# Designs tried in a protein design chat: VHH binders against UPF0284 protein YN1551_0030. Part 12

Target 1, 347 residues: UPF0284 protein YN1551_0030, of Saccharolobus islandicus (c3nj62)
Amino acid sequence: MIKEYYGAETFILNKDFAYILVIGTTDVSLIPGLTIAGATPELTHFTPAADAEYVLLGKCKSINTIPVSPTGIPTPALLTRASLSFINPLKIVVNAGSRILPKIPYIDLQGEPGKDIRKQALSMEKVNNIMENSIKLGEELSNEYELIMIGESIPAGTTTAMATLLALGYDAMDKVSSASPDNPKELKRKVVEEALRNLPTDSLQRLAKVSDPVLLGVAGTSLGFKGKILLAGGTQMTAAAAIINEFDKNKLKDITIGTTKWIVEDKFADMLSLAKQVGVKVLASMLDLSISAYEGIRAYEKGYVKEGVGAGGSAIMALVRGVSNNTLVRKIDELYSELVGSNNLHI

## First folded at step 1 (VHH)

Design D08 (framework vhh_7z1x_3)
Fold by ESMFold2-Fast, scan of step 1:
Structure D08 (fold): chain B 347 residues (1-347), chain A 124 residues (1-124)
Amino acid sequence: as target 1 above (347 residues)
Amino acid sequence: QVQLVETGGGLVQPGGSLRLSCTASGFTFSNYWMNWVRQAPGKGLEWLSGISGSGGSTSYADSVKGRFTISRDNAKNTLYLQMNSLQPDDTAVYFCARESLYPYGSKTDAFDIWGQGTQVTVSS
């Protein structure tokens, strides 16, 4: 049910852990041509707050709606909540720089939302705040846990991930984009190439120019944590691992990425090549959602959504504890049904 | 069926006014941010304005701020764009667009349902 790559091992995951969700936003989502030209930032900025609220509460407070698309495809936060319902770990929401703050308790890294990476993503003051405070968080968590799982919620995070990997010297052009059309792909490449002009020599200054608050928060938490870490996510987590490796060459031995089969099997991306280049281990949840009663859930099998909010890593955590595919899908269907309500008037 | 239908376009003189309407069907209109987007001849899509599901929050592109007003009537499932002080550069096809609930992490598709558009021509 779990595929292991590059020396990854599942036995370390059958331990108590804390779930850490790092949230943030970036103005990269507003660059004309990568999305709809001139699109309002307000809607994309609500996503991280709403995802965090749903994972913690089973409902959103920052938006007056359910986290399901009009075609019935739910946020990956639904998969995360379903998986974690069998474990009930401590859940910590960490704000690295979200424009909309969640209406639940969170730890604030004193960062800021990312700006246009073609100029400057983050001030050095905010980069230092994120790194210092996230490292401290990792150190504090080390007193209570031998294992943590870190997930993310940040719209347009694959563009900043690609820029980050390239800025750190990896062969990452076009390898993070799993579903970009030809025209957005060319513009994304142009935006990233422009962002990489006149890069500083100092690693933190390079990251301040082209990265995002979530990648820095994930990396800092990981650098501070003394135990084992599951980075729950897809290609964005290869960028986080690259940042970690830049600052501590021995740290990746304690780090594994936990993702979904939909990410590792995506022919429009190359997550496994990125992981191999960085030197990070990968586990992939082999969930079969085709058995779901709901088309919105089955859409994941068709390559919709794929990952986010730590969905793949959360599924791995449930699977290693003996939760079967059928049991997990039944829970996903139960939660989905509660969100969308009754489809039949007969009782 | 999920649909958006725009009406109210036409020919107007520079300095004139026009009100566009967009009628929604097949979904709970009040749950969604709604937007106006235009496409001028030979140019790409330009976002103009957005309004929250309740109508309590609005946003505008700098090019139309102070001239255009977005509003909605949730009881009628209708979105409006009041356009004042129209200029020749406002000539475009105007689209009503429903904002997706989430971009779902790193996905960038902000608008999932579009109308067919209505032509606005500003000419003497």
Scores: ipSAE 0.000, ipTM 0.177, lowest interface PAE 15.6, mean pLDDT 84

Design D09 (framework vhh_7nfr_2)
Fold by ESMFold2-Fast, scan of step 1:
Structure D09 (fold): chain B 347 residues (1-347), chain A 124 residues (1-124)
Amino acid sequence: as target 1 above (347 residues)
Amino acid sequence: QVQLQESGGGLVQPGGSLRLSCAASGFTFSTYAMSWVRQAPGEGREWVSSISYSGGRTYYADSVKGRFTIARDNVKNTLYLLMDSLKSDDTAVYYCAKGYFDTSWGPSYYFDYWGQGTQVTVSS
């Protein structure tokens, strides 16, 4: 079961596709109020590299622990790997600006990690590199595919997405999601309000001030690609769509966002309002994880994590091809069991 | 109804040790990660440590690494924090929390229930 919004249609997805994972980091993740006082998010720097490794290999090389939180909740990369296991598309990892590089092949956009958006997120040199190289990648992919799915991995990316949407003129304050069931709206609002002071007139310079390398890499790849695109993600992908629309007003007809029901039903955000404002179509996977044997997997139903690494779009691709909810959850449970060594786990 | 009850706090000399306990009830303790979070006077909340549902994985804030040990007993539904080499900076109210600080999937924490807290004072 897939819900269609704003003219989105699933039949366009019944084609061979490449999975493109754009990874990066931003210093917005280091702002103290988005973490608890005194804790450094060292593991946050490793998350994009570890996610990419897990999707491609089924294991992480860049971290010395498994990609399962202290609560037993796995990275959304596990949901993505499970979904894509039924399809086996070409998988391409694209580095837009990650502090930690994955120990697998990747395409380098020659960007840099994002800096504090209250000052300046990216230099114009690095913005130009990301845009030029990602557009070229999209053009090259057009020779082989009529459809691509683009996912992302960037911690704190919803804060930069909100800043990006507001900088481009959308009514986005307090409408982005959070990986937490509780959304730290006051902190995000304060950071973003400060970031939006003294914005340049030029759109690309505005993005250099307040955006992040992943949003630019997603947008550039989309602008260069000639076929149909599924942007696999939540409220961050509305920001990517807004950037695309800023540079090509006719491009959104070829773009659909694929996300999870947990994002579209998030009471602390408003994904569908953002999509409507931007003019982008949305598909939502109605995947039901309540039947999982594992509490860590069922935590997604409670609003933890919700999306990332293209989990919703990947589930949509599997569901469109006739993979049932039960079959998909069974595969998720199998991979989770392997990851945690389930012979010792009793639920 | 979910209930978390901390105990074991008190006054201790610098360099001393304390053992905090948290008795959990009203939920299936063995299926949830548990955390310790502290709050010093006039400061915000600081995550201290988390432990996975099985006890197989533990995580620590840099400020307490090597000095504190988190442990759990899933038969007794009890969470522990063993605090060694205590410093004046460790003075805070310590809260038992159901849930975690998740540094891997966003710079935020996910706690749905909190205990009443237990005061730890490190002074001579």
Scores: ipSAE 0.000, ipTM 0.270, lowest interface PAE 10.5, mean pLDDT 86

Design D10 (framework vhh_7nfr_2)
Fold by ESMFold2-Fast, scan of step 1:
Formats: sequence, C-alpha cells, structure tokens
Structure D10 (fold): chain B 347 residues (1-347), chain A 124 residues (1-124)
Amino acid sequence: as target 1 above (347 residues)
Amino acid sequence: QVQLQESGGGLVQPGGSLRLSCAASGFTFSDYYMSWVRQAPGEGREWVSSISGSGGSTYYADSVKGRFTIARDNVKNTLYLLMDSLKSDDTAVYYCARVGWEYTPKSDYGMDVWGQGTQVTVSS
C-alpha cells in the first residue's frame, strides 16, 4: 500500500521511466557529530560512489564492500536495487560534485563538492555549471520519457536541506530527518544558524552560500524536464522542491515526492509540514519490513536509516506495478542474504 | 571523550602466546566494528583482524588466520586479541581502532579512533 498526501495520485506512475541518481558530497559531513552513530566523516566520501555502483551493478568497485552499519543495517541502495529489479528501468548516474567518482559511466554536471556552508558552499561558477547542465539533461530526457524518478546520495544532506529551506523562507528549523532514530537537533541548528548569517538577496547566490551540489542537480534536472517527476527521497526532496518552486512557480503541479513511511511518521522531524509549506505532493510507501528474516533489515522499522538512494520512491514504483509487500521483502532478504552468507557483509 | 586504551603487550618467545586488551570509553561500543592494526619497525600499518558490533562476524589477515582470535565483551566495553603460535614476524606495535558504521573493514582505512598502541616483541 501507498499513502497519498496533498493531492498526490499513484496512477500517473504506471508509465515507463528513467531512474536518475544524483550523487555528491559536502564538507558539512566532516563536522564532528553530524554523522549517525557508528558513521565516520572520512568514510562518507565513498558512500555516494558506492551507492551508485551497487544500484547499477549489484556490487561496489570503489570499496571492497557496501556501506553497512556495524550491526548489519545496509545502505538504502539495497532496498532501491530490490525494488528496481522488478522493473529494470534505464539507470543514469549524475555526478553533481562527489569527492570520490564512481567506477561506472556517469554524467558530469561540472560541479564540485560542497564546502562548509558556514562560509560558502559553492562558487557561483559551479552553481551555474550545475544548473545549466542539469537543466539541459532534463530537456534531453524529455525527448524519451514522460516520467522520471530522481533519487540522491549525499551524506549530511539533511543539514544542507534545512539550511536551504530556511534560506528560501520556509519554517524548517528542526523539521528535517536523521538516519538515526534520535535526531540530535542542537548541532544541526547551530551549524545552520551560523550558515544563515549575512545571506545575499539573490536566490541563486543564497543557494551558492548554503546549499549543496545534489540539491541543485535535482532541481535543475526537474526544471528542464517537461513531464511528470517523482522526487525519490524524504526531507532533502522538500528542499529540492523549494528550489524548483523558487525558479518556476507552476512546476510543482508536475512533481510528487515519493518517500517511506519511516520518514512521514518520524516523530523527531516533520516532513509533511515541510511539503505542505512548499506546496508539493507526497506519496509514502507503506512497505512493512517487520516480516524480514534479518534484524539488519527490520532495523528500518525501528527508525534507522529510513531513506536514501530513492528507496521510498523505488518501492512505490514496484508497489504500483503490482509487486506485493511480501514479494518485495523476500527480494530484499535475498539480496541481503548474499551479503551476510557465512557472517560476511560483502558482495 | 572518545578513547581506546591497549594493554597486554610484552616480550615473548617464538611459539608463545599473548592476550591483548583494548578498553573503550566515550561511545556506544557495541555499535561499532573494532579492529586490530599493527606496525612493525620501519614498515607501514598492516590490518590484522576485525569484529562486528555484535561479535557475530570476524575477519582475519591471511598472515594470522588460524593463530589469532579476535573477541569482544560488550558488557565490559573491551576488545581482545588472543595471539597463539607467535612468530618473530609478529613483532610490532599493535593498535586498537574503531571503524565507521558504513563499512565492514578488511584494511586499515576507514578507522576514525586509534589507541596509542602496545608493543609486542617476539624474540629468543
């Protein structure tokens, strides 16, 4: 089952689509305490490349393993791969500014990794490159598809999303999610408050100061695309929708966010309030992972990880095509068991 | 706040045994993969062994497999390395290290907290 909010409709999703994964990194991930329990800032450089490789190939090339927590909770790329295995759409990896480049074909937006938003996230040259090249990509995709789904992989992206929403005038303080069941809001609040000092008047200049390359790449691709768009993600996608709305007031009628129940039901965030303020429609996958044979998979039900790599939107795409909850969870378990065999967490 | 403290090193003859300990503080120990990494005089760091947060998964370098056993006590927040059939080539400073949650390590990269090390010398 899929839950519809703010006028969202599932029947528009029963079309051929391309899966677009926008990857990048930000130095916000290097600020101590903004990573989830067990994560290290230094390792986050590899996560977007590894996620992209896993979704495309079923294995990683940039590291000898996939991102998995010490307790066996896998990256949401595992859920995305499972969901998309029933559809097999065209998959396009888009580099908006990742420090580690994936060892697979990708489209380069000619951006750069985001810097500390308390100073300046991106130069205007790189912002212009990301926006112009992603708009062009969206225009080119319009020739082949009536529907695209855009996902993301960027560590610490909820912090830049909160800064972006606030810089664009939304009531977003403390409303973004976290990969942890707890949401340590104090550090995010302090970083974002400092980032919002001395904001430029121009919207694009404000985004250059406090945003990240992935949010810009998602927004640009969406602005260029003429058909229907499923933004596959949680609170980060409300920030992308806010950027889209800033540059095209009529565009959100063609955009829906596809996310997970774990995001919309997160008591330590408020994704639905953000979506309502921005004026964007939301679909939530009601996927029930409690029936999984594996504790690492069931951890999502406990509020770990929750979303990323377009996991919720991908599940929605599978569910709308008649893949049952039981079938989808069995596929997730199958892929996870390939990693766990003999107590190994490797592909 | 976050600290790792090794102990149990010393001088031992070839064929002997040693038990290294690493006391962890300032973080939720059971949430992390833990590793042992060694550095011999004049050489680079060599990953030795890793253990998952639950203790259910263990990994060993080929050079120590069958001779060393990694273990942990999550109640005591302590990591162990039980070293049997020690060889002169095992002479090194042994470091306890914490690993990021996103990886299952078989190398010394991705470790964000290191102990100060404990010297193991195997000589006749």
Scores: ipSAE 0.000, ipTM 0.162, lowest interface PAE 16.7, mean pLDDT 86

Design D11 (framework vhh_7w1s_2)
Fold by ESMFold2-Fast, scan of step 1:
Structure D11 (fold): chain B 347 residues (1-347), chain A 119 residues (1-119)
Amino acid sequence: as target 1 above (347 residues)
Amino acid sequence: QLQLVESGGGLVQAGGSMRLSCAASGFTFSTYMGWHRQAPGKQRELVAKIYSGRTAYDDSVKGRFTISRDNTKNTVYLQMNSLKVEDTAVYYCAAKDWYLSGPDTYDYWGQGTQVTVSS
């Protein structure tokens, strides 16, 4: 099942599409206690590259296993690969600024990893590169597709999303999700409050100070693309939509966010309030993972991980094409069992 | 790295038919693929391309050649009908990696397969 909010419609999704995965990193992920992506802070840098590799290949090359949360729950790239296996769209990996580059083909926006937003996230040169090159990518894709789905992989991206929304004037404090049921709101709040001191008046300069390369790459690709866009993600995609709206007030009519029920039902965040403020439509996958054979997969139902790599939007694409919940969960379990059997031969 | 492997070339009589296959393996499954050909002493030219369910053809082959794709096998085909001696060339499969580049610029190429049309 798919829930529709704010005028979102599923029938627009029954078209050929390209899956675009925008990857990057930010030094916000290095602030102790802030991010829960990856098993260790050091492994966090590999997560975007490994996610991209897994979606394209069914295995990672940059690490010897798939990315897992600190509590051992597998990456949402697993859900994305399962969903897209029933469709087999073109998959394009876009590097907006990742510290670790994936060992697969990718498009380079000529950006850089984000720095500490309390000082300056990106130079204006790199912001201009990301925006110009992502707009060109969107324009190029417009020659071939009427629909694209854009996902993301960036650890600590909800912190930069909150800072971005606040810098653009939205009521976003404490409204973004996290990969944990226990959102580290106090630390996230302090980092963002410090980042928002003495903001420039120019919107692009504000984004250079507090945003991240992935949000800019998603926004630029969307601004350049002439067709319909499904932004596959959670509260981070409300920040991307806010950037889009800042530069083109008429563009959101062609944009819908595709997310998971775990994001829209997160009582420690407020996805739907953010979407309403920005003026963006939302679709939520009602995918039920409680029937999975694996505890790590069922952990999503308990509020762990929840979203990433375009998992919700990918599930929506499969569901709208008639793939059942049971079929999707069976595929997720098959893919997970292959990984467990290969990587943990003595368990 | 994306690898493209062509098959199905050989000798055929004028007026005959031939189907070329291009199997893509490796990292990327591109839906933007084309068939190019190169006759001895001439530049490589685009014959047919397939992208997002759309197709385009060089005027010299329109109505005679058909490009198609099997997404489940990640294979692109070129069905060649009513072959002429002028169609004799090495045929190359090509794919676009979606690097920021100009129109009809291809990043990956197969090694080529010879098609010889006898009079």
Scores: ipSAE 0.000, ipTM 0.233, lowest interface PAE 10.8, mean pLDDT 86

Design E01 (framework vhh_8cml_1)
Fold by ESMFold2-Fast, scan of step 1:
Structure E01 (fold): chain B 347 residues (1-347), chain A 124 residues (1-124)
Amino acid sequence: as target 1 above (347 residues)
Amino acid sequence: EVQLVESGGGLVQPGGSLRLSCAASGRTFSSYAMGWFRQAPGQEREFVALISWSGGSTDYSDSAKGRFTISRDNAKNTVYLQMNSLKPEDTGVYFCAADYLKYGSFTESDYDYWGQGTQVTVSS
């Protein structure tokens, strides 16, 4: 079951597609309190590379531990890998500006990691590189696909998303989600308020000041792509859609956000208000993880993690192809048990 | 379907250069990532270099970095491996491979199509 908002329609998704994962890092993640509990801010710079490796290989090469929190909650890359295992789409990793490069093949947009948005996120040279190269990637993908799904991995990306939406004129203060059930709204508000001081008039210059390489890479790829696009993510994807709309007012007719019910139902955010303001269609996966054998998986139902790496959009793609909730959860449990090593202990 | 034919191998002195070519036939060459692998007698096949379907991403084994350059010409349906500063340890049969993963893989089993190989011998 998939819930449709603002004119979104699932029948457009029953086509072959490529899965595009845009990865990057931002120094906003180094601000204490803007990352999930149990990880140092410095260690979060490994997350995008590790997520990409897990989706493609089923294991991480850039970290020497498994991608599970101290309390047993896995990266959303696990949900994405489970969903895509029923489809086997082409998977493309796109580096928009990650501090740690994944140990797998990737397309390099020739960007850079984002800096503290309270000063300057990106140089104009790197903004131009990301936009030019991602638009070219979208154009190249148009030769082979009528549909693409674009996901993201960037720690602290909801803070840069809020700053981006506000810089583009949307009513976005306190409306973005977080990986924690308790959104650190006060910290995000303070960082974003400082970032919005002395904004330039030009849209690209505003984005250079307050955005991040992943939002730009998602937007550029979308602008270049001629077919239908599923932006696989939560409130961050409303910021990507806002950037797209800033540069092409007619493009959102071909774009739908695919997310999770956990994002849409997040009482500490307002996904649907953001989507309505931007003018972008939304689909929500009604995937029920309460039937999982593992507490770490069931934690998603309690508002932990909720989205990332295109988890919601990937579940939607599996569901529209007839994969049931029970089948998806069984696959998620299988991959989780492999990840924590329980399958290796069978007698 | 893609068919691959390697050429450009031969006998060369240490410190010399060779340019390997891999000619592909098929309607979808530009849709495939391309890799080069090599195998010496009695040893396992090892990764040498890869190039994504668009040419925007390349990667190399540690032994190839700084000495070898992979490139492609999609208009000519050909991938190239320029090998400089050749060493006796570079001796082996060099295989061209095409991968359904657009950005390639370091893992042999991910490649869908393989050439028959071309012999490279580095000897004095």
Scores: ipSAE 0.000, ipTM 0.165, lowest interface PAE 16.7, mean pLDDT 86

Design E02 (framework vhh_8cml_1)
Fold by ESMFold2-Fast, scan of step 1:
Order: sequence, then structure tokens, then C-alpha cells
Structure E02 (fold): chain B 347 residues (1-347), chain A 124 residues (1-124)
Amino acid sequence: as target 1 above (347 residues)
Amino acid sequence: EVQLVESGGGLVQPGGSLRLSCAASGFTFSDYAMGWFRQAPGQEREFVALITYSGGSTDYSDSAKGRFTISRDNAKNTVYLQMNSLKPEDTGVYFCAAREWYTDLSHPSAYDYWGQGTQVTVSS
């Protein structure tokens, strides 16, 4: 049910862990046609806060439903909550730079929302804040845990991930995934090519120009943490791993990416090539949602959404603990039914 | 050997109610998700409602939401569709269908077993 790549091992995951969800937004999401996160462009700004609320509470407070794609496909936060319901780990929400703040407890990295990467994504002041505060968070978590799982929620994050990988010298053009089966490669390419003009020499300054607050927060937390780390996500996590490797060449031995089969099998991307270039291990959950009662859930099998909020890594954690595919799908359907029936009304 | 037998259809006035039943035999009912579909003359089968093997999850078409309720009784091997506020456009043959929750399907919308249908007519 789990496929191992590049020396990844599942036995290290059968330990107590904390789930860390790093949230943020980027103005790259405002470029028309680049992201499908949220039913409308306005709702895209609410997606990270709403995802965090749903994982923590089982309902959203910032919107009166859950985040859905324009075609009504539910957020991968639903898959994450279902998987983690069998484990009940400590859940920590970390704000790296979200325009909308979640109505739940969170740790603030003192960052800011990312700007258009064609100009300048982040000020150096905010980059330093994110890195220093996330490293400190990782150090503090090291006192309580030998293992953490870090997920992300950031609309348009695959575009900033591609820019980040290219800025750090990796062969990443057109290799990142999309929430849509039809990846907007041409638009991503044009945005990223513009962003890569006149790159600074210093690595941290390059990241300030083209990256995003979530990638920095994931990387900083990882750099500060002394134990084993599961980076729960797809091609965005190869960019996080690349940042980690840039600042600590020995760190990737303690890091594994946990993702979904829909990411590793994506014909319009190349997750495994990116992971191999960076030197990071990969686990893929072979979760089969075709048995779901709901068309929106089954849409994942058709290449919609595919990953986010740590869905693949969360499924891996449940599967390693003996939770079956059928049990996971039943829980996903139960949670979706509750959400649809209650209408997740914001009061 | 597998049978799904629908009942409870009939003629009803607009605004009225009907309760459809589907009695299942020849398989382990509690291992199957159950759905209701309908078909108007000359039209394709349209999804109406779905309930998972345990009854813990349901799904509805936009036309059924707020008016229809699907339920099941695993001890009686029966699935139900309570239809309220019926409209002339609800007229059609209503089919009960079953798919095994456990089964690995290439086509997730495919169902394993179908009943013969029961006629619902909403008219004066």
C-alpha cells in the first residue's frame, strides 16, 4: 500500500509524532489561470486558514463550507483529517504568511504573504523572521518528539516551488504538478522565466525574490528539528528539501517526502526526477479512492487535486499503523457526509 | 440469485410524499453501497441518492437535496428513499442499485446490481 523510493523506509514512522501544518498565501495565486484552489478567486485567499481549521476542528470557521475546486472537488484537508483521526497526534498550525488568519490557535513566524515573484516575493526582514522563528520552533519540538510530519497549505505553491528549484540550480522546468489534470505549463513557465531574471548571487536573497513563506517555514522547521522528518506533500516538498540541502548538506538523511500515488504517477510532471536530483527519499501512499460513494472523492483518481495539507503523508502514517485502504475511504466518506449534511455553517 | 426489488411507487399529487423501498437478497447487503437512480421516458438514468454500506454517509443530486432522504436497515436488507415535496419533474422509473464497497473498480460510477424499477408519477 506504500511504495518506497531512493532508500525510504516505513519502519521509522511507527513512532509518536506531531503534525505541523504550515500555511501561507502568495500573490502568484492572483495571476489569472494559475490556480484552481477555491471555488472562486475570492475564496482562494481563505483556503489555507480554512484548511487548517478543518484539520484541527472538523469544520471551517473562516468560510461557511470547506474549500472546494471550481468543479466542487473537496480539499485534501478532508483526507488528512480522516487519516489522522486513527492516530490523534498533536496538531500545530504555523502561520508563515497567510492573508487570512485562521480562527484557531497558531504559531506566528512573523512573516508576510508572498508577493509577485516576477518582482520580489518577500523582504529580507520577513525572510529572516520566518527562518529564525521556524528554526527555533524545530529546536523546541526536538525536546518532545523524535519524529514530526510537516504539511502545507498554499494556493499556487507549485509555481513558487518550480521557481525555487530553478533558482537553486535544479532541472525543474515543467516538472511540478498541478491541482488540475490539465497542468497550465505554459503560464507557469512564463511567470517563472520572468521571475528568474536578475537573480541575486546569495541563496537567501534568491529565495527572497522567487520563493514563498510556506517553503521557507517548512525548510526552517526542518533545519531546526533534530529527529526524523516526513515532509507531507508533493513536488512543493522537493523545493523545501532543496532549500534544506542548500543550508545543511547532511540534513536530507533524516528527511523523507510522503506523498500520493496521484503525484508520483502524474504524466504531466516528474516528482521522482525532482526528488532524485535533490537527493531526498520518497514514500507514496497507494490509496485507492475509487471505492468512495462520492464523485468528488473519486475525482482524485482522475488526477484532480492530488495532494495538499499533508494528505499523502497522513495516509502513509495511518497505513503504517495498520489502517486499511477500505477503512480510510469509509472515514473520508463519513467526514464528507457530515460536512455536506451540516453545511459547515459559519456562525 | 442476486435480486433487488423496488416498491412504494405510485401516483401522487404535486407537493405529496412517497416512500420507496428496495429489498435485497442473494448477497451480503451490509457490504454494499446502495443508490437510487431515476429514468424519465427517452432519457438516460439520472443519479438521485447514495448511501454507504454502514449508513454513515449519504450523497444527493441537486434536485433531491432538501426534499429526499435515503436510509437503510441492514437487519432487513432494505434501502429506502423518502420523497417529500414531489414535483411533476420527479416523474420517472426509480431504480435501486448496489455496488460492493470492498470491490476494486476501474470505473467508480459502475454498479454491480440493478432492480427492475418502480414507477413514480407526480400528476393530478
Scores: ipSAE 0.000, ipTM 0.114, lowest interface PAE 21.2, mean pLDDT 86

Design E03 (framework vhh_8cml_1)
Fold by ESMFold2-Fast, scan of step 1:
Structure E03 (fold): chain B 347 residues (1-347), chain A 124 residues (1-124)
Amino acid sequence: as target 1 above (347 residues)
Amino acid sequence: EVQLVESGGGLVQPGGSLRLSCAASGLTFSTYAMGWFRQAPGQEREFVALISRSGGDTDYSDSAKGRFTISRDNAKNTVYLQMNSLKPEDTGVYFCAASFDYWGPTREDEYDYWGQGTQVTVSS
């Protein structure tokens, strides 16, 4: 139920681990047509905080329900919480630069929300803060764990991921996924082409111009951590792996990306070629949501949402421990039923 | 800087009415639930009323139910407390508070920002 690519192995995952969720926002999400992470443009800013709250508490405090797409499809945080319910790992929320702060405990990297990458995503001061503090976090986690899983929540993060990969020299144009089945390729291409004008020579300065706080926080935590790392995500995690490789070429031997079949099979992207170019191993959860009682959950099988909040990596962790597809889907349906049955979901 | 500024307090006879206003600045008002608390001389601050971010959900203390109405105008960045059938026991300093929690908490320690208060005195 797990596909292995590029030398990835599941036996390294049968260890105690901490779940690390890196959250942030970027003004790229404000460019009309680039993201569908929130039901409205206003709600897009709340998605990372709400995702984190849902994973930790089973409910959101920053919005009146769980984040949903404009077509009513629930956040992948639902899949993550379901998967992790069978394991109960330590969960740590890390703020790399979110406009909305979650109403739960979090570690602050002293970053800032990303700005428009066509101008300048982050100041060097904030890039240095994110990198230094996330590396330190990774070093501290190394004292307690031999394995960590790092997920992300950032609307429009595939656009910044594409810009990051291209800025680091990878063939990434049109290869990143989208929450929509139909990727807005032309708009993403135009934004990224503008962002790539007049790039600095220095790698860290290039990242400051075109990346986002979450990619930097994921990369820094990984660089500081001494053990094995599962980067729980799709095409955004290929960008994080590229940043890691830029600063430590030997590090990728300890890193595997854990994603969903919906990402690796996405006809409008090419995650596996990105991973191959970067030199990072990939595991894909073959989770089948077609048996769900709920249309919103089954929509993942149609290429909606696909990944986020570490959904694929979390499913892999549960599957490796003997949790079946049917048991996982039953838990997803149970949690979704609680949300649908809430007096707060309807009016 | 976030500021919540209360107004509309004053002296009123038992059975009278007052409308309190709280004007917010320095925050995105529509992203906060709003609450009203009061503190009588020598007593701890107590919950009076709350309104959710959307304005679709409200809650009241038992003493306020049926007499007080909380409302908000997001276009004006203002929350209101209409107080009817006032009693001497309603005397106190009334505080406006803002919480990031969508529904609004009833606990004082879960509010993020507070106004300076406005005095309400119900006396013959």
Scores: ipSAE 0.000, ipTM 0.276, lowest interface PAE 14.7, mean pLDDT 89

Design E04 (framework vhh_7sr4_2)
Fold by ESMFold2-Fast, scan of step 1:
Structure E04 (fold): chain B 347 residues (1-347), chain A 121 residues (1-121)
Amino acid sequence: as target 1 above (347 residues)
Amino acid sequence: EVKLVESGGGLVQPGGSLRLSCAASGFTFSDYAMGWYRQTPGKQRDLVADIYSGGSTKYGDSVKGRFTISRDNTKNTVYLQMNSLKPEDTAVYYCAAKEFYSDWGRTYDYWGQGTQVTVSS
């Protein structure tokens, strides 16, 4: 049920861990054509806060609707909550720079929302704040845990991930995934090509120009943490691993990416080649949602959404503890039924 | 014993170039971030350049575009290539070594003795 790549091993994951969710927003999400049809770009500002609330509470407080698309496809936060329900780890929400703050406890990195990467994503002051505070968080977590899992929620984050990888010298053009089955490669390519003009020579200044607060917060937390780390995500986590490697070449031995089969098998991306270039190990959950009773859940098998909020890594954590595919899908269906059965889908 | 030995300092005319070297011993060089700092009498030490174990670099604002830091892990040596030198670059230059996790706290574990760089008319 779990595929291992590049020397990744599952036995290190069968221990207590904290789930760390790093949230943020970027104005890249406001670029027309980079968001799902039928949702205004401005509404994506609420997604990270709503995702965090759903994982912690089973409901959203920052939106007046439920986190389900018009066609019934739920946020990957639903998959994460289902997987983590069998483990019940400590859950920590970390704000790296979200425009909308979640109505739950969170740790603030003193960052800011990312701006348009074609100009300047982040000020150096805010980059330094994110790095300093996230490294400190990682150090503090080292006193309590030997393992952490870090997930993310940031709309349009694959565009900033591609720009980050390219700015750091990796062959990443057109290799990142999309929440849509039909990846808008041409638009992403044009945005990123413009962002990469006149790059600074200094790595930290390149990151300030083209990255996002979530990638920096994930990287800083990882650099500060002494134990083993599961980066729960897809192509965005290869960018986070690349940032980590720029500052500490020995750190990747303690890092594994945990993702979904939908990401590693994505014909319109190439996550595994990105991971190989960076030198990071990968685990993929082979979770089969085709047996779900709900079309919205089965849509993941058709290439919708695929990953986010640490869904793949969370499934891996449940699977290594002996939770079966059938048990996981039953829990996913239960949570989805509650979400839809409240009649909130039609509000 | 940890030892950092700087060399390559000296007197140079404005617009000239110098290459500083720092030979390190007594620790696993490749695991450490290495840096160059400079100090003028009566002032605090100022960042010139850092290079992390993964190869990432960071420069002080006054030297960007003119100075380049590099490392050779096979020789346990860090270098500072200084081009287009100005009178205000006159200072004692110090080599420093630190574990990465102290970077954002700007704390170094080990310091060299320093080497004088003088840029004069």
Scores: ipSAE 0.013, ipTM 0.504, lowest interface PAE 6.8, mean pLDDT 88

